# VH-VL binders against Exosome complex component Csl4 (csl4), part 29

Target 1, 189 residues: Exosome complex component Csl4 (csl4), of Saccharolobus solfataricus (q980j9)
Amino acid sequence: MRTQGELTLPGEELAVIEEFMTGDGTYEQNGIVRAAVVGKIFYDMLNRKSNVLGFKKIIFQHLKKAKYVIGIVNSIKEDSALVSIVGIEERGLASPISAYLHISQISNKKINNVTDAIKIGDVIKAKLLSYTFPLALTIKMKDLGVIYARCSRCGYLLIKQDENNLKCQRCGNIEQRKIGSYMVKKGGN
Short names: E, the ipSAE of ESMFold2; O, the ipSAE of OpenDDE; V2, 0.75 times the mean of E and O plus 0.25 times the DockQ between their complexes.

## First folded at step 17 (VH-VL; framework fv_benmelstobart)

Design r2 (from n3 with light chain S30N; at its last look DockQ between E and O 0.55; V2 from the best seeds 0.00; counts 0 for: pae E 3.0 > 2)
Fold by OpenDDE, look of step 17:
Structure r2 (fold): chain C 189 residues (1-189), chain A 118 residues (1-118), chain B 107 residues (1-107)
Amino acid sequence: as target 1 above (189 residues)
Amino acid sequence: QITLKESGPTLVKPTQTLTLTCTVSGFSLSTSVVHWIRQPPGKALEWLGVIYWNSDKDYNAAFMSRLTITKDNSKNQVVLTMNNMDPVDTATYYCAHDFDWFYYFDYWGQGTLVTVSS
Amino acid sequence: DIQMTQSPSSLSASVGDRVTITCKASESINNYVAWYQQKPGKAPKLLIYDASYLQTGVPDRFSGSGYGTDFTFTISSLQPEDIATYFCQQYDDLPLTFGQGTKLEIK
């Protein structure tokens, strides 16, 4: 059993079916209740259900008015990335909202691989393309893209070297990203 | 320490406009959210509206555009204006604190009873 | 609007009793429910948020449970100082709405 309120990603185990049944945002596989969506775990002790909390409807209203959102890249596929929206503009969300970023919405220039522009764990500044689910994101604009990233080699925060490259201050590794308004300064945050 | 205090007239005539001021301390209006809630005597609480840190607002549609909420960050004040008051609007009016899009209220003003009567 | 139907409207119990109040939402609201205590002539006091989390400083005899549409507020052992009206509130959607309240008295 996981911790109440803990953030979970899709596919992660929440409980065994004998302990908790499936609830919102979950599915059963081989007797195990797993998260279907990104969110906070909520065990309903009364009804003995595992849930992954959805966002407030109110938050959806704010999303419609938002100039940008902040997301974390959770997974990358061949032509898209799964992103957890964790903030609307300057405000954090209590419950992350799942969205996807298609490779075509990363840059106006041709990108061969999604991983050339973003990596798992990167924090991105993005805009919503639509307000229908699943939510689609874009980072095509110059100020959109990766705003925080860690070195793939040593895990240290990267700093902006130029328009498309980030550099690790610890190991010297240089990585390519679709960089937005990058927030990490020299010396680290 | 977070505090809120409502002030304004306690008696309003029908059709007149109610203006209440919520003075806050212990937090900044530029980073927090303030709600207005009212409660008729012996009745349930009713949410009126909210003003956000960026001066955006949401209102309860039930008030048919009679309600306006504004704020002055420099004065730490939030102002509620309600037009065309009616005796049915007699209630204790509260302003309440919302830290960051919680939409539940951890701090309340003491409330001010507003009576609408001729 | 989301309606919060609270039950019962009034309740009388003895000191030490277990007290249960229920709130039913007109639609699923996940765990976005708060519970308040309001003593006569006072502003409401937040006791529970997110259906089951105790606000800081609130005695642990107070608890909340539920998810979706059905929510429960419980006082495990009623104390004299618990005489008040209790309200549930949803904050899943605007407008924010409250239950009609439960007036709790001690026998």
Scores: ipSAE 0.680, ipTM 0.868, lowest interface PAE 0.7, mean pLDDT 93
Fold by ESMFold2, look of step 17:
Structure r2 (fold): chain C 189 residues (1-189), chain A 118 residues (1-118), chain B 107 residues (1-107)
Amino acid sequence: as target 1 above (189 residues)
Amino acid sequence: QITLKESGPTLVKPTQTLTLTCTVSGFSLSTSVVHWIRQPPGKALEWLGVIYWNSDKDYNAAFMSRLTITKDNSKNQVVLTMNNMDPVDTATYYCAHDFDWFYYFDYWGQGTLVTVSS
Amino acid sequence: DIQMTQSPSSLSASVGDRVTITCKASESINNYVAWYQQKPGKAPKLLIYDASYLQTGVPDRFSGSGYGTDFTFTISSLQPEDIATYFCQQYDDLPLTFGQGTKLEIK
């Protein structure tokens, strides 16, 4: 059992079915109750159900109206990336919201691998395509994409060199990204 | 110290337009959210609407045809405008501060009673 | 719109009594309920948020509980200064909506 009120992400184990049944925001997989959505864990001790308390409906209304969101790339799969939405336009979120970025939504140009365009830890500016879980993102537009990144070799800030290249301030490493409205470029902060 | 203060007329005739100003201090309107809420005498509170840091708005559908909320960040003012006032609109009008998208309120103005009467 | 049905509408109790007020939401709102105290001529004062969390500076005789649609507000031992009207508020969805209130009197 996890801690009551703890943040959980989709797919995380909440309980075994013998202990708690599925409830709101959860599903069962091979005797394990897992979170189906991002939210706070709530174990209903009376009815013995695992629930995930989703974000307020108000927050999803803001997502529907948003011109863009800010996310951090958490992991990369074969043809997609998992992204934590940490901001809606200029406002930060206290609790990140999980979303997915499919390879077909990264660029108008053909790319072979997700890692050709984004990397784990990148901060991206994106737009929502869907408003039910899993939330789908796109970064196809010119101003969308990686807006802040750190060097994969030394961890220091990368600065924009040109349309497709970032350069490490410390070690000189050059890395490629699908670059959006990048926060830091030569001569800027 | 976060403070809010409502100001404007206390008497309005039916069909006139009400304009109320909420003057704020202790926070910036460019990074904060302000709501308008009213309370008719002896009745429950009614949420009217909200203006966000970026000047986006949400209105209660019951009022949105005659309700406008605007702000001036440099003057620390949020303005409520409500057209075609009716005696049923008699209420104490409050502005309130919202932290981090909470949608519940620890900081309220003192309120201003607006009476709509012939 | 989410309706908040508050009960009772009026209550008379003695100092030291345990007081219980309930709110029922017209649909599940998880734990997104706040409770307010309002004294005559004043703005509401926040007491409880997220159904069960006590606001800073509020005496611990006040408490709340609930999840889904049924919410309870309790004063464990009524004090003379607790004479007021008490309201619940939901904040799961817009428009924000409030209970009609419970007017609490001392016998």
Scores: ipSAE 0.317, ipTM 0.719, lowest interface PAE 3.0, mean pLDDT 87
ESMFold2 (binder alone), look of step 17: mean pLDDT 93; pTM 0.947

Design r3 (from q4 with heavy chain V34I F99Y, light chain K24Q; at its last look DockQ between E and O 0.60; V2 from the best seeds 0.64)
Fold by ESMFold2, look of step 17:
Structure r3 (fold): chain C 189 residues (1-189), chain A 118 residues (1-118), chain B 107 residues (1-107)
Amino acid sequence: as target 1 above (189 residues)
Amino acid sequence: QITLKESGPTLVKPTQTLTLTCTVSGFSLSTSVIHWIRQPPGKALEWLGVIYWNSDKDYNAAFMSRLTITKDNSKNQVVLTMNNMDPVDTATYYCAHDYDWEYYFDYWGQGTLVTVSS
Amino acid sequence: DIQMTQSPSSLSASVGDRVTITCQASESINNYVAWYQQKPGKAPKLLIYDASYLQTGVPDRFSGSGYGTDFTFTISSLQPEDIATYFCQQYDDLPLTFGQGTKLEIK
């Protein structure tokens, strides 16, 4: 088993089934209990269950009122991305919240692949489409989308060059994104 | 050192408006979350409401019609206003510091007893 | 509103005894429970948060456990200075709610 209170990502091993059963936010695969969502680990010692803590109901009310959320792209699948919500408007969350972004919600323009518009590790500004699990996001609107990204070639910070392009000042790489209100722009601000 | 201190009148007549001021030090109200909580004599604590860093608020529905919380970041003050006081509102009133938007309280003021009586 | 039912209402124990107090939530609240100590005429003092984590500066004879609806607070070896009222608080949903308290006396 892992450390009580440690942050876990979906798919990570939490325990062997002989040690702890599945609980909230977890699933079993071949005798291994794994995280189903991002969150803090909580082992229930009384009932011998592994849990990944869900967010407080209070936080759900803030999500309902939010004009936007800040997320980090955790993983990318054929037609969607798994996103960890890390902030509500200007304030960071104590624990990330899992959400997903379907390819149809990325842009009003046609895209063939999720990776044409966003990449793993990107920070995105998004809006919630649903207020029930699973939480669904959209970045279609003009100010929504990637607001911070690193170069896929060398890892250095990308800066906004124009409405569709980011550029690495270290290696010159040019990358396309669905760009929102990007934090670092050519010429400062 | 983080401190909170409640101040205001200790005797209020029925129907009057209670105004309490929480004066804070050792932290910034512009990044902090402050709650008001009361404790009637010999009874459980009752949560009244909260004011957030950005001055957004949430109130307990049981008190919402007569409760207002405001703050002034530059004066380090959070103000509780409660209209139409009744003898049942007799309690010790506390302001409390929310630990990092987690909704539990690592620091409390000493409290002020407010008696509502003719 | 989430109700926190605390048991017992009062408790008398000897120095050195193990003391156990329980809170039951009216619905599942994960581990979002804090425990406070309140001495007469004083403000509450935070002892335990997130059901089982000890606040800085709190003696390790205090502990907490539980998940879901059933929560336990324990003093492993009662000391004279532990005479106080103890209560739980849930913080899963608004309004924040508190147990009615357990008055602990030393006999």
Scores: ipSAE 0.702, ipTM 0.869, lowest interface PAE 0.8, mean pLDDT 91
Fold by OpenDDE, look of step 17:
Structure r3 (fold): chain C 189 residues (1-189), chain A 118 residues (1-118), chain B 107 residues (1-107)
Amino acid sequence: as target 1 above (189 residues)
Amino acid sequence: QITLKESGPTLVKPTQTLTLTCTVSGFSLSTSVIHWIRQPPGKALEWLGVIYWNSDKDYNAAFMSRLTITKDNSKNQVVLTMNNMDPVDTATYYCAHDYDWEYYFDYWGQGTLVTVSS
Amino acid sequence: DIQMTQSPSSLSASVGDRVTITCQASESINNYVAWYQQKPGKAPKLLIYDASYLQTGVPDRFSGSGYGTDFTFTISSLQPEDIATYFCQQYDDLPLTFGQGTKLEIK
């Protein structure tokens, strides 16, 4: 059993079916309840169900009006990335909203690999393409893209070196990213 | 310490406009969300509206036509204006602090009883 | 609008008793429910948020449970200072709505 309120990713185990039944945002596989979406785990002790919390309808309304969202890259596939929306403009969300970023929505230029533009753990500034689920994101615009990133070698915050490259001030590693309005200044944040 | 305090007239005549002010301390309105809630005597709570840190607003549709919420960050004040008051609008009016944009209320003003009567 | 139907409207119990109040939403609202305590002449006080989390400083005799449409507020052992009216509130959708309240008295 996982911790109440813990963030979960799709496919992760939440409980065994004998302990908790499937609830919102979950599915059963071989007697195991797994998360179907990104979100916070909520075990309904009364009804003995495992749930992955969805976002408030109110928040959805705000999303429709939002100029941009802030997301964290959770996983990367061949042609897409899973992103957890953790903020609407300047405000954080208590419960992350699951979204995806297709490789075609990363840049106007051809990108060979998603990993050439974003990495797991990166914080991105993005816009919503649609308001139907699953939520689709875009970072094609110049000001959209990675705004925070850590060095893949040493974990230190990267700083912007040029339009497409970030540099680690600790180890000197240089990494390519689709950089948006990058927020890390020299000397660290 | 977070505090909210409602102020304004406690008696309003029918058809007149109610103006209440919520003065806050312990936090900045530029980074907070303030709600207005009322409660008729002996009755349930009723949500009126909200004003966000960026001055955006949401109103209860039941009051949208006659309710306005504004704020002055420099004065730490939120103002509620409700037109065409009726005796049915007699209630204790509260301003409340929203806990981290969650839409539940961790801090409340003491409330001010507004009576609408001729 | 989402209606919150609270039950019972009034309740009388003895010190030490287990007290249960229920709130039913007209539609699923996940865990987006708060519970408040309102003493006479005072503003409501937040006790529970997200259906089951205790607000800081609230005694652990208070608890909440539920998900979807049915929610329960419980006082495990009623104390004299718990005399108040209790309200549930949903914050899944606007307008925010409250239950009609439960007036709790001690025998």
Scores: ipSAE 0.641, ipTM 0.869, lowest interface PAE 0.7, mean pLDDT 93
ESMFold2 (binder alone), look of step 17: mean pLDDT 94; pTM 0.953
ESMFold2, look of step 18: ipSAE 0.695; ipTM 0.870
ESMFold2 (binder alone), look of step 18: mean pLDDT 94; pTM 0.953
OpenDDE, look of step 18: ipSAE 0.614; ipTM 0.861

## First folded at step 18 (VH-VL; framework fv_benmelstobart)

Design s1 (from r3 with heavy chain V33I; at its last read DockQ between E and O 0.67; V2 from the best seeds 0.70)
Fold by ESMFold2, look of step 19:
Structure s1 (fold): chain C 189 residues (1-189), chain A 118 residues (1-118), chain B 107 residues (1-107)
Amino acid sequence: as target 1 above (189 residues)
Amino acid sequence: QITLKESGPTLVKPTQTLTLTCTVSGFSLSTSIIHWIRQPPGKALEWLGVIYWNSDKDYNAAFMSRLTITKDNSKNQVVLTMNNMDPVDTATYYCAHDYDWEYYFDYWGQGTLVTVSS
Amino acid sequence: DIQMTQSPSSLSASVGDRVTITCQASESINNYVAWYQQKPGKAPKLLIYDASYLQTGVPDRFSGSGYGTDFTFTISSLQPEDIATYFCQQYDDLPLTFGQGTKLEIK
């Protein structure tokens, strides 16, 4: 098992099922209990369950009224991305909240692949579409989308070149994104 | 050095309006979250409400019909107004600093006892 | 509203004793519990947050534990300066609510 209180990302192994059962924020895959959401690990030793701590009920009310959220792209699947919400409007969260972004919600223009528009590690500005779990996001609007990204080749900050292109100032690599209100510095948690 | 201090009248008659001022130092109200909490003599603390960095508010439903919280960032002041005071509202009133939007309180004012008596 | 039921209401112990105080929430609140110390005539002082994490500057004889509905607060070796009332607070949902407190005395 891992350390009590350790931060985990979706998909990370927490325990084998014989050791701990699934609990809050976890799922089983092939006898392995994994995190379903981002958060802090809590092993309930009495009931032998692995948990990932959920957000406060108070925070849910703030999500419902938020005009936008700030997220970090955690992983990308064929037709969607898992996103860790790290801020609500201008304010950062100490405990991230998991959400997903479907390819149909990325742009009003057709895209062939999720990776044509966003990449793992990108910081995005998004809106919530649903308040049932899993939380769903959209970045279709002009102001929404990638607001901070690093070069996939050298890791340095990408700078906005035009509406759809970012350029690495270190190595010259050019990458496309669905660009929102792009910045070189973000507020954060 | 973070400090909070409550000030205002200590004696109020029933039906009158209470106004308390929380004066803060060592941090900016424009990025902070301040709560009001009271403690009736010999009883548990009661949460009254909160004002956020952007001046949004949440109030305890039990008090919201007669409670207003406002602030002036430039004066470092948060103001509690409670209408229609009653003897059951006799309590020590505190303002408290929210730790980073977590809803627990790392700094409290000294408190001010408000007595409501006819 | 989430109710926090604290016990005991008062407790008398000797210097050096281990002291345990409990809070029970009326519904599951994960680990969103803080513990405060309040000396007579003074504002509360934060000791423990998120059920088990020690606030900066608080002596390590203070500790907390629990998850869900049942929470404990412990002083491992009571000191004379620990005379106070102790209480829990939940912060999972509004309104924020507090335990009634435990008055701790030295016998």
Scores: ipSAE 0.671, ipTM 0.870, lowest interface PAE 0.9, mean pLDDT 90
Fold by OpenDDE, fold request of step 21:
Structure s1 (fold): chain C 189 residues (1-189), chain A 118 residues (1-118), chain B 107 residues (1-107)
Amino acid sequence: as target 1 above (189 residues)
Amino acid sequence: QITLKESGPTLVKPTQTLTLTCTVSGFSLSTSIIHWIRQPPGKALEWLGVIYWNSDKDYNAAFMSRLTITKDNSKNQVVLTMNNMDPVDTATYYCAHDYDWEYYFDYWGQGTLVTVSS
Amino acid sequence: DIQMTQSPSSLSASVGDRVTITCQASESINNYVAWYQQKPGKAPKLLIYDASYLQTGVPDRFSGSGYGTDFTFTISSLQPEDIATYFCQQYDDLPLTFGQGTKLEIK
């Protein structure tokens, strides 16, 4: 059993069927309950079911009106990334909403790897492709993409060098990103 | 230290308009969400409406025609107005704090009993 | 609107007893349920949120469980200070709705 509230990606193990049966957003395979969708894990102790949570219906009206969302990249797979939506436009969410970003929605140009465009921990500005669970994101637009990033080498905040590269003012490291409206100015925030 | 306090008339005549003020402290209304909830004596709680940091609002449809919620960030005040009051509207009225779209309430005002009577 | 059917309406138990209150939603609301304690003349106090998470500062004798439509609130060992009315609330959709409440008394 995993930790309740933990984020999960599709295919990941949540529990064995002897502990918890399948619930919302899950499926069983070879005695293992796995996540069918991206979201937060919730174990129903009463009915002994594993569930993957989406988001409150009440949030729909806010998401539908939103021009963009702010998310944090939590994990990266071969063809997608798990993103936690932590803000709707300029406002924060107390409870992050899980979403995913497919590699096809990163750029209009072909990218070889998701990690060439985004990295774990990056803050991204994105738009929703749908308003139903699971939420899909896009950062294809020029103003969408990474807006905050730290140097993978030294952890210092990166600054925009050009359209596709961020530079560390501390160590000089240059990293490629799908850069949106980057918010970090020289000298740091 | 978050606090909310309801104030206003405690007696309203039928058909008159109720005006209540929720004064908050310990946080800014420009970044917060405030709900109004009422409770008739000995009965269940009833959600009335909400005002968001950007002054957007949602109302319970049951009261939408009679209810208005506004706020003044500079005064740290949220105002509830309800028209055409009836004895059935007699209740303790609460304002409550909502933390960033949680829609459950971690902080409440003490409540103010409003009696509608001739 | 989502109806929250709470039961029982009233309950009397002895100190140390295990107390269970239930709330049934008219439709699935996932885990978006909160439980409140309201003492006479006071505002409700948040005890549980997201069905099973204990609010900070709340004694661990209080707990919540359930998912979908059926939820339970439990006091593992009833204390004298727990005399109050308890309410469930859903916050999956607007309007926010509450259960009818359970008045808890000590024998």
Scores: ipSAE 0.823, ipTM 0.917, lowest interface PAE 0.5, mean pLDDT 94
ESMFold2, look of step 18: ipSAE 0.670; ipTM 0.849
ESMFold2 (binder alone), look of step 18: mean pLDDT 94; pTM 0.954
OpenDDE, look of step 18: ipSAE 0.755; ipTM 0.901
ESMFold2 (binder alone), look of step 19: mean pLDDT 94; pTM 0.953
OpenDDE, look of step 19: ipSAE 0.668; ipTM 0.865
ESMFold2, fold request of step 21: ipSAE 0.573, 0.566, 0.613; ipTM 0.825, 0.835, 0.841
ESMFold2 (binder alone), fold request of step 21: mean pLDDT 94, 94, 94; pTM 0.954, 0.956, 0.956
OpenDDE, fold request of step 21: ipSAE 0.820, 0.813; ipTM 0.918, 0.915
ESMFold2, last read: ipSAE 0.567, 0.580, 0.604; ipTM 0.823, 0.842, 0.841
ESMFold2 (binder alone), last read: mean pLDDT 94, 94, 94; pTM 0.955, 0.955, 0.955
OpenDDE, last read: ipSAE 0.814, 0.804, 0.819; ipTM 0.916, 0.914, 0.918

Design s2 (from r3 with heavy chain T31Y; at its last look DockQ between E and O 0.73; V2 from the best seeds 0.00; counts 0 for: loop humanness VH .294 < .308, grease 19.1 > 18.9)
Fold by ESMFold2, look of step 18:
Structure s2 (fold): chain C 189 residues (1-189), chain A 118 residues (1-118), chain B 107 residues (1-107)
Amino acid sequence: as target 1 above (189 residues)
Amino acid sequence: QITLKESGPTLVKPTQTLTLTCTVSGFSLSYSVIHWIRQPPGKALEWLGVIYWNSDKDYNAAFMSRLTITKDNSKNQVVLTMNNMDPVDTATYYCAHDYDWEYYFDYWGQGTLVTVSS
Amino acid sequence: DIQMTQSPSSLSASVGDRVTITCQASESINNYVAWYQQKPGKAPKLLIYDASYLQTGVPDRFSGSGYGTDFTFTISSLQPEDIATYFCQQYDDLPLTFGQGTKLEIK
C-alpha cells in the first residue's frame, strides 16, 4: 500500500489484490492493482478498494475554452502516447489529467513511429480533440508539439537549433522532434 | 498578508443597479481567482460567480442575466455589478480568494450588507 | 445543480462533548468538500478541505471524513469558542453550493 493522497501515474502498483480491490481509475493485472490514469491515490478503508481520484467536473468547462494544454509524455505505445495534462494554457493544474495522442495526430507529414517525433518525458503543447473521456490530443498544428525536452543520451536540456532539430548542450547529441513553440532557443544557460 | 475588502452602497432601492468593489492586497490579481458569494440574512451562502486570472468569468445561471464581474489588475480591484435589484437580494456580499484554482476559499472579505428596500 | 443536505440544522452540546455534523451530496463528488465555521456577523473561516485535510492554523480537535456522497465533520472535544454555525461546501461542479448550516450552541 502507498501513501493516501500520493500522486500516481498510469501503470504504477497501488496494492496487491489481497490488500485492496480495484476501484475508480484502477485495474488488476496478475494479482496487482494498478493505476489506470494519473491522479491522487485514495484507499477506501471501509470497502477495501484502491481508487485514483477523478478530476473536478469544473475542469471540463476550462478544457472546452482552452486554446491549448501543456502535457508531459508519460508512456509510448505502438501507435499512440499517454500524456499527462499538467496545465491549461499558462496555468498549472494541481492534479494532472490523463489524455492520449494518436500517431495520426502528431504531424501532417508521414511518420513511421511515435518515437520519431516525441519521447517519454517531453513537454508538449497540444490541443484537445475531445472533452469527454477519453481525452484525445493533437499536435499537428504549427505551434503545437514539443516545447521542452531533455537529451535521450545524457539527460541535459535540449536547445532548439532549427525547425526540426534539437541539440544537447552537454554531449552534442542531435535529436529530431515534432517541435512546437519551443521554450529554449536563444539565451539558454 | 492576504486581505480583501468589499465597499459600495449599503442601501439600494428596488430596480436599481448594485455596484460593489473588492479591493485586495498581499497577492496579485494577475495570478489569482476571485469569487463573489452572498448570504441572505439567516440563510445559506449563495455562490454568484468567479473571475479568473485572465479575466475569464463563470456566473451562477440563476444570476447571470443580471450579473457582471470585472477587474482591474493594476488597481487591485474586482467589481461586481448586479442589475434590477429586488428585496430578495438583500444579503451580505463577500469577495473571496480561491485557493490555487481549487474552488474553495482560504480568505474572505469582511462582507458588506446590502439592503434592498423602498 | 448539486445539492448539499446538512444535518442537523441545530445542535446543543456541552463543553467537552464530541460533536458530529453530516452533509450528503445529491451525487458523487469524490472528496471535493470543504467545511467552514461562521461566527455571528463574521465571514466564514475555512477549517477542512478535500473532505479530511485540516487547514493550517486550525486546532486538531476539528476533523472531517467521507468520500462520494456522505461526509462528516467532527469536533472531538467541544470548547466554548466553538459556538458558531458550521457548513459544508462542494466544489466538484459549478455552481458551487453550500449546506444550510448547523447552528452549534453550548447548553
Scores: ipSAE 0.618, ipTM 0.838, lowest interface PAE 1.4, mean pLDDT 90
Fold by OpenDDE, look of step 18:
Structure s2 (fold): chain C 189 residues (1-189), chain A 118 residues (1-118), chain B 107 residues (1-107)
Amino acid sequence: as target 1 above (189 residues)
Amino acid sequence: QITLKESGPTLVKPTQTLTLTCTVSGFSLSYSVIHWIRQPPGKALEWLGVIYWNSDKDYNAAFMSRLTITKDNSKNQVVLTMNNMDPVDTATYYCAHDYDWEYYFDYWGQGTLVTVSS
Amino acid sequence: DIQMTQSPSSLSASVGDRVTITCQASESINNYVAWYQQKPGKAPKLLIYDASYLQTGVPDRFSGSGYGTDFTFTISSLQPEDIATYFCQQYDDLPLTFGQGTKLEIK
């Protein structure tokens, strides 16, 4: 049993069907209720359903007006990444909104692998390409891309070395990223 | 400590414009969301509109043509202006603090009763 | 607009009684419901948010449940100080809308 309000990713277990049935944003597999989408867990105690909360319609309206969004890379596939939108411009969202980033929308330059530009856990600044689901993102603009990243070796925050590379001040590791308005300053956390 | 206080005329004549000021303390309007809500005597609450940290606004469509909300961050004030007041607009008017852009209200002003009468 | 149909409009109960108020949304609004207590001559006070979360400082005799369209507000053991009008509110879509209110009295 998970904690209500906890963030869940697709595929994660929420409950057994004997305790809670499937609700919004969930599916059943082998007697286990799993999250189908990214969001906060909500157990409907009245109807005994597990739900993954969707975003407010109001928030969607704000998304339509937003200049940019802030997202966290949750997973990476062959030609795309799953991103959780956790902020609209300078404001955070209580409940993340799932979006995807196709490899074609990462850079104007050809990239071979999504992982060459972004990694799981990276915080990115992006723009919405569409307002229909699934939400599509782009980071092609020069100011869009990774704004926070941690070292894949030691977990320490990376600093910008140049236009395409981040460097770890702790272990010296250098990693390539599609870097946007990177916000980590030298010597700081 | 978060506080809100409505101020303005308590009596308005029909067709006149209502101007109410919400003075806040304990937080900055530069990072907050303020709503206006009214309640006719003995009736339910009615949402009027909202002004965001970036001065963007949303209005109830029912009042869109008559309602304007503005703010002055330096004065910690939000101003509601409603034109062409009618006796039906008689109500207690509240400004309320939005809990981190959640659209529910954790702090309210005490409210000010505005009577529209000749 | 999303309508919030609140029931009952009035309720009288004894001290110690379990009190239940319901609110039905005209469409699914997930858990985006708040409950308020309003005493005479006072501003509403937030009791419950996100359908089931108790606001800080609110006694635990107050609770909320529900998801989608049907929501319930409960006072497990009614106290004299609970005399008030209670309102539900949705915040899934604009305009924000409230229930009609439930006037609670003690016998």
Scores: ipSAE 0.692, ipTM 0.878, lowest interface PAE 0.6, mean pLDDT 93
ESMFold2 (binder alone), look of step 18: mean pLDDT 94; pTM 0.953

